# VH-VL binders against q0atu2, part 23

Target 1, 119 residues: q0atu2
Amino acid sequence: MLDKKARIRTSREYRNVFEKGKRLSGRFLIIYYVENALDNNRFGFITNKKIGMAVIRNRIKRQLRAIVREYQGQVKNKHDIVLVARAGIGKSSFEGMEKDYIAIMKKAGLFARNANKID

## First folded at step 13 (VH-VL)

Design uf23
Fold by ESMFold2, look of step 19:
Structure uf23 (fold): chain C 119 residues (1-119), chain A 121 residues (1-121), chain B 108 residues (1-108)
Amino acid sequence: as target 1 above (119 residues)
Amino acid sequence: QVQLVQSGAEVKKPGASVKVSCKASGYTFTGYYMHWAKQAPGQGLEWIGEINPKSGGDNYNQKFQGRVTMTRDTSISTAYMELSRLRSDDTAVYYCARDKFYWEELYFDYWGQGTLVTVSS
Amino acid sequence: QIVLTQSPGTLSLSPGERATLSCRASQSVESEYLHWYQQKPGQAPRLWIYGASSRATGIPDRFSGSGSGTDFTLTISRLEPEDFATYYCQQYGDTPLTFGQGTKLEIK
């Protein structure tokens, strides 16, 4: 689980990311992201109802939170980032989601420069 | 009806810049992302990048990074793509196209008519 | 990046014949994000098939799309004169977005 201050919680906070930010698409994820005015990063999670029933969507959210927590030390500070699970994510493995997250965060320029930490 | 109307054809010298416009009508401009694509003569389509029309936030294909700038003016529902340091292989038709703002149904449902840019040696 | 390879490059057929156009992806693409566009000379591309198999509004029933993973197909059951055009597949499964090189469907 992410620290409470590292969570995007309200509809207004989510809307701000969509309206003031930009996006990138990956195999299993699309991220919307924007620089914030805080001293920390915040993460939000959305599952598409096309993924499946609530049990499946809840499992996907837990897996994504675990991935984000594992790599949060590599993320450039002062960003609000919403991860949207795409329809095909239910067919992916945890490792597949992790690989996609790393790739999309690199493409977005959101990882701080640290060659040893990305391997 | 949804329309995307682009600016007219342009002829440029190598090293110059070109700015193509794409005026939207028949829908809420800030409710859809705008994309740009290149089609060189006798070639296929190549994606250049996209812009969030609400924020102006953009992402570019790495092949064009550093030479392309996408902007918009929401007051006239118009998106722009500027390509700098033009080369002869930049000769192409440039298209704008829209897709949904959110993550569902991501495809290009409407396209501009295209703008021919000719870079003459 | 995901490379889309279309075959054949040019397909020469007569009206009334069946056409089969292939699109192969270098990596798996969720079918929801594989699309087809039609383009006639001097015109912009037009959305034709989306999500691998769904026809865009107003597209005739003779067009059908199928496939999953890395292999996708556009089929025209009985060619009409208006169907002779270039068809592009396109993926929205990963950034950068990419198109196939096109299949030109021409009249014999």
Scores: ipSAE 0.764, ipTM 0.902, lowest interface PAE 1.1, mean pLDDT 92
Fold by OpenDDE, look of step 19:
Structure uf23 (fold): chain C 119 residues (1-119), chain A 121 residues (1-121), chain B 108 residues (1-108)
Amino acid sequence: as target 1 above (119 residues)
Amino acid sequence: QVQLVQSGAEVKKPGASVKVSCKASGYTFTGYYMHWAKQAPGQGLEWIGEINPKSGGDNYNQKFQGRVTMTRDTSISTAYMELSRLRSDDTAVYYCARDKFYWEELYFDYWGQGTLVTVSS
Amino acid sequence: QIVLTQSPGTLSLSPGERATLSCRASQSVESEYLHWYQQKPGQAPRLWIYGASSRATGIPDRFSGSGSGTDFTLTISRLEPEDFATYYCQQYGDTPLTFGQGTKLEIK
């Protein structure tokens, strides 16, 4: 699980990312991202009823947290990043989600150049 | 009423740059993303990119990456799309269009009237 | 990128007839992210159908959208003279956003 300091937790923090950041729409994810003034990255996750039942939403959120954690060390520093789960993500495999995450993060230029698991 | 009013037609030479404006009214300018699309004569539509008018955060189609710059002036609710190193195949009508700020409704509900850009030697 | 292919390229019909326009995606697109626009000569596109099957505000009920996965359809049950235009499908399921090449609905 992500450390507390690595989490976007408040509505104000989420709003800040949406309003001050950029967005990029991927296949299964939309990411909103902005530079922060911290020494660490923070991640937020949004799922809605369009994805499916609560059990599915919770599963998706859990899977996304796992993916983010897996690649956390390879993401450029000082960013707040919100992952919004899109319709259809529930039909995707974990690998498919991971692939989409990597792709969208690459497009956003959020991975460090020396990242090892993104190729 | 929501309106997107674009600047007038432009005639440019190859290698030059063009900057098209899109003035928004009838709604909160910073509350919607602004997109730009290209339509060559007699052809379909091509997405160029989007900008967050509040932050200036942008995202471009890779096809236009390096040649397009999207900006905005919030004081006058105007978005700008600049295309550099123009070539003949850049001749087209360019449209601005808005969509929702958030992820709930992602479609272009309002469009500008379009700006014809002609690139010829 | 997701390629949208519309068919036919041109559809010639008379007022009162039924029109069926097809939009096929190169890969699956959630219906929520498939939209249709109408464009008349010299005018900007206008949102017509969003989310594959929802009519935009002011759109007559003779227009309907359907489909899922890779196959989507715009249907006009009974053509009116003002319906003759070019219709474009558009996907917001992945970047870059893409449009179909359009179907021109013309008077026979």
Scores: ipSAE 0.814, ipTM 0.935, lowest interface PAE 0.7, mean pLDDT 95
Fold by ESMFold2, fold request of step 20:
Structure uf23 (fold): chain C 119 residues (1-119), chain A 121 residues (1-121), chain B 108 residues (1-108)
Amino acid sequence: as target 1 above (119 residues)
Amino acid sequence: QVQLVQSGAEVKKPGASVKVSCKASGYTFTGYYMHWAKQAPGQGLEWIGEINPKSGGDNYNQKFQGRVTMTRDTSISTAYMELSRLRSDDTAVYYCARDKFYWEELYFDYWGQGTLVTVSS
Amino acid sequence: QIVLTQSPGTLSLSPGERATLSCRASQSVESEYLHWYQQKPGQAPRLWIYGASSRATGIPDRFSGSGSGTDFTLTISRLEPEDFATYYCQQYGDTPLTFGQGTKLEIK
């Protein structure tokens, strides 16, 4: 779904985003984000155990990856971004998750300057 | 043991700026986000924004965007909020409050005592 | 943004009575992100109930919280003199974070 280079992989990489960056809360998501020194963006995904069983958490993670892939061309380059699924996301529709992602990324100023419509 | 101690009351003229401090003790300052809130006299609370004290990264309520700046000095465990271009409706008590760094059980568990800022000609 | 509307604005009761305070959200808020704070005159707010129903440390069990979706309540089963204060609900479900306008619980 995402290229290998566009993934945050190690615990140290995740901790760097949390410690060196900032965050914003949305309805179903919290994002933690920081500028990186690469030419590209990297994305990480966290689902906590309170959301539900592993099969549910894995479904949510796959849906979030699909959303990120759909809009990745509009994200400002050189950012590490961790999406954390909040409680209640398991009852959200794909559309609800997508709308929340768009809203929170706009609030964070992470969409490219002239990106008006993204589906 | 957690304490958040804010700077004293301030009187300012319209158009000036004010910088309120919040000194933390009894916990690891860089391990928690710091928030600021406004309470006008006889009114409710309004969220201003937050800062990651480890990185200095911040996010503001859009209502205050462009007039507020949040900073910190980790060597003295102190957060700051500066509000510029003051006007009479900025007269309020300003509170700092801390919040967990991570995503579970997010709430304001400790608050500063408040700082009264009065804007008058 | 999510607007929290508290009712009543002022609630006048005597010690020993039961109090019920309402908080209604303009959009659904996950219970985990709905909180209550108590504030007495000249003091900072204090965390009272978190996650809609969990009491903060040291809060007496006469206080209980409930609700989900858009409707939340704070109940005090038998009022003590120390309970007369203003109570605010607060949501952490979306940015910007918002508070209700408060319910002032005053002695009749």
Scores: ipSAE 0.805, ipTM 0.913, lowest interface PAE 0.9, mean pLDDT 92
Fold by ESMFold2, fold request of step 16:
Structure uf23 (fold): chain C 119 residues (1-119), chain A 121 residues (1-121), chain B 108 residues (1-108)
Amino acid sequence: as target 1 above (119 residues)
Amino acid sequence: QVQLVQSGAEVKKPGASVKVSCKASGYTFTGYYMHWAKQAPGQGLEWIGEINPKSGGDNYNQKFQGRVTMTRDTSISTAYMELSRLRSDDTAVYYCARDKFYWEELYFDYWGQGTLVTVSS
Amino acid sequence: QIVLTQSPGTLSLSPGERATLSCRASQSVESEYLHWYQQKPGQAPRLWIYGASSRATGIPDRFSGSGSGTDFTLTISRLEPEDFATYYCQQYGDTPLTFGQGTKLEIK
């Protein structure tokens, strides 16, 4: 669902976020984030293997992409952000994941204004 | 062997600042996050924040936001925590503790010996 | 913010007795993110149990941890003199990281 240029693609790009950035833990997510030198945001997604089988992990990734797309207009520009799904996320509803995303992005100072869905 | 050695005890007046150091040895300093915690006399532990020693990126408990600054010097494998505008209820032992860099098995496996900071009139 | 409430605050027992220490969370915490530390007077805390039930390196078999959701316990099957200390639970399930207020295990 995210535009191609808004994706973190390579292992080197992911490692850059981990090594050059900082992190915050939420209930279902951990985010790693860093300012980039681009004119846009980029997002990456990692699922912990303890979440479950591949079909479950793929469903979680799709749900997280949908959440990120809904709120992408509220995110401060020029950031690379990796969302890591924690082991307990499989017990969460879509709404629970969404609430956790909003909370953790606010704690990180990554929302430029009130978090509202893109409508 | 992994070791975290902190600076010695300090006595400060209200309104002053204190900077506590934590020197790491026996491991790759930039390969682990460093955390700081406060323990007031006879009380439990309170998390202050963390720093990525590779980047210097930090995050603080909101209760300390605006008064705490975490830094490091990678050339001497040393982390620092500075607390400003000290109050009497800042009297406590301050600990550094390390944590894994990535998202699995996150816990504090090694701690510094603690630094007593006393704030008195 | 997840509040961890430990009970009892102080537990007075004799060597050889069984000890049970409770940690209750204000919200569910995945067991992987619930840890226990031991602290003796004048010393730093030491990792004791991680992931609710795994003993840290060198921790004796008499210590066991259990629990899930909001309720976690640390059990010492037969107390030794060196076990008398304060025990803290700690959660890594949400930021800010929080500790329980501690249970002081003291000799009767």
Scores: ipSAE 0.819, ipTM 0.917, lowest interface PAE 0.8, mean pLDDT 92
Fold by ESMFold2, fold request of step 16:
Structure uf23 (fold): chain C 119 residues (1-119), chain A 121 residues (1-121), chain B 108 residues (1-108)
Amino acid sequence: as target 1 above (119 residues)
Amino acid sequence: QVQLVQSGAEVKKPGASVKVSCKASGYTFTGYYMHWAKQAPGQGLEWIGEINPKSGGDNYNQKFQGRVTMTRDTSISTAYMELSRLRSDDTAVYYCARDKFYWEELYFDYWGQGTLVTVSS
Amino acid sequence: QIVLTQSPGTLSLSPGERATLSCRASQSVESEYLHWYQQKPGQAPRLWIYGASSRATGIPDRFSGSGSGTDFTLTISRLEPEDFATYYCQQYGDTPLTFGQGTKLEIK
């Protein structure tokens, strides 16, 4: 699970990412991201009713958290990153979400260079 | 109401740079992302990139990375796209277009009139 | 990147006829991220259909969009003289954003 320090928690913190940062669209995800003034990364997650019933949205959120946890050591430090689940993500496999996350994080330049060689 | 008015046509030589402007009116400039697209003569449209006008944060199509710079001046509600080290195949009409700030209903609802950039030796 | 292939490249028809324009994606695109634009010579593109099937403000009901997955269609039930233009599909399903190469709808 992500530590308390690695979570974006307040509406003000989310709004800061949207207003002060930038974004990229992937197949199943949109990320909004900005450099922070902390010594660590923080992650936020957004799902909505268009994705499906609450049980589906909760499954998606758990899967995204697991993906983020798996790759958090490869992410460049000092970033706030909000993952927004897009329509269609409920039909994706875990592996599909994982591949999309890797691709969009690479496009954003958020993976550390040396960590990418391990993959 | 909403208008995006671009700067006039430019003629440049290879190796030069060009900076195209897009002045917004009729809406809150910092409340929408601005995009740029290229249309070479007789060809389709190609997405160049986007800028968050509130922060200045940008992302570019990899094809243009390294030669394109997007900026803005919020005091005059104007976005800019600069393309450097111009080549003959940069001859095109360049469009600005706006897009919603958040993730739902993302499309280009308003476009600038276009700016013809001609690159010739 | 997602490649959008439009067909036919040119469609020559007369006013009053029905037009059918095809857009095929190299990968599945959620319909809400597939859009159509109209462009006339010397003009900027104009949003025409968004989310595969929703008409933009002021677009006549003779225009309809449909499709899902990789196959999308723009239909004009009865052509008017003002409908002769080039139509582009565009996807917002993945970065980079891409457009089809266009279908030119021209008067016979």
Scores: ipSAE 0.810, ipTM 0.913, lowest interface PAE 0.8, mean pLDDT 92

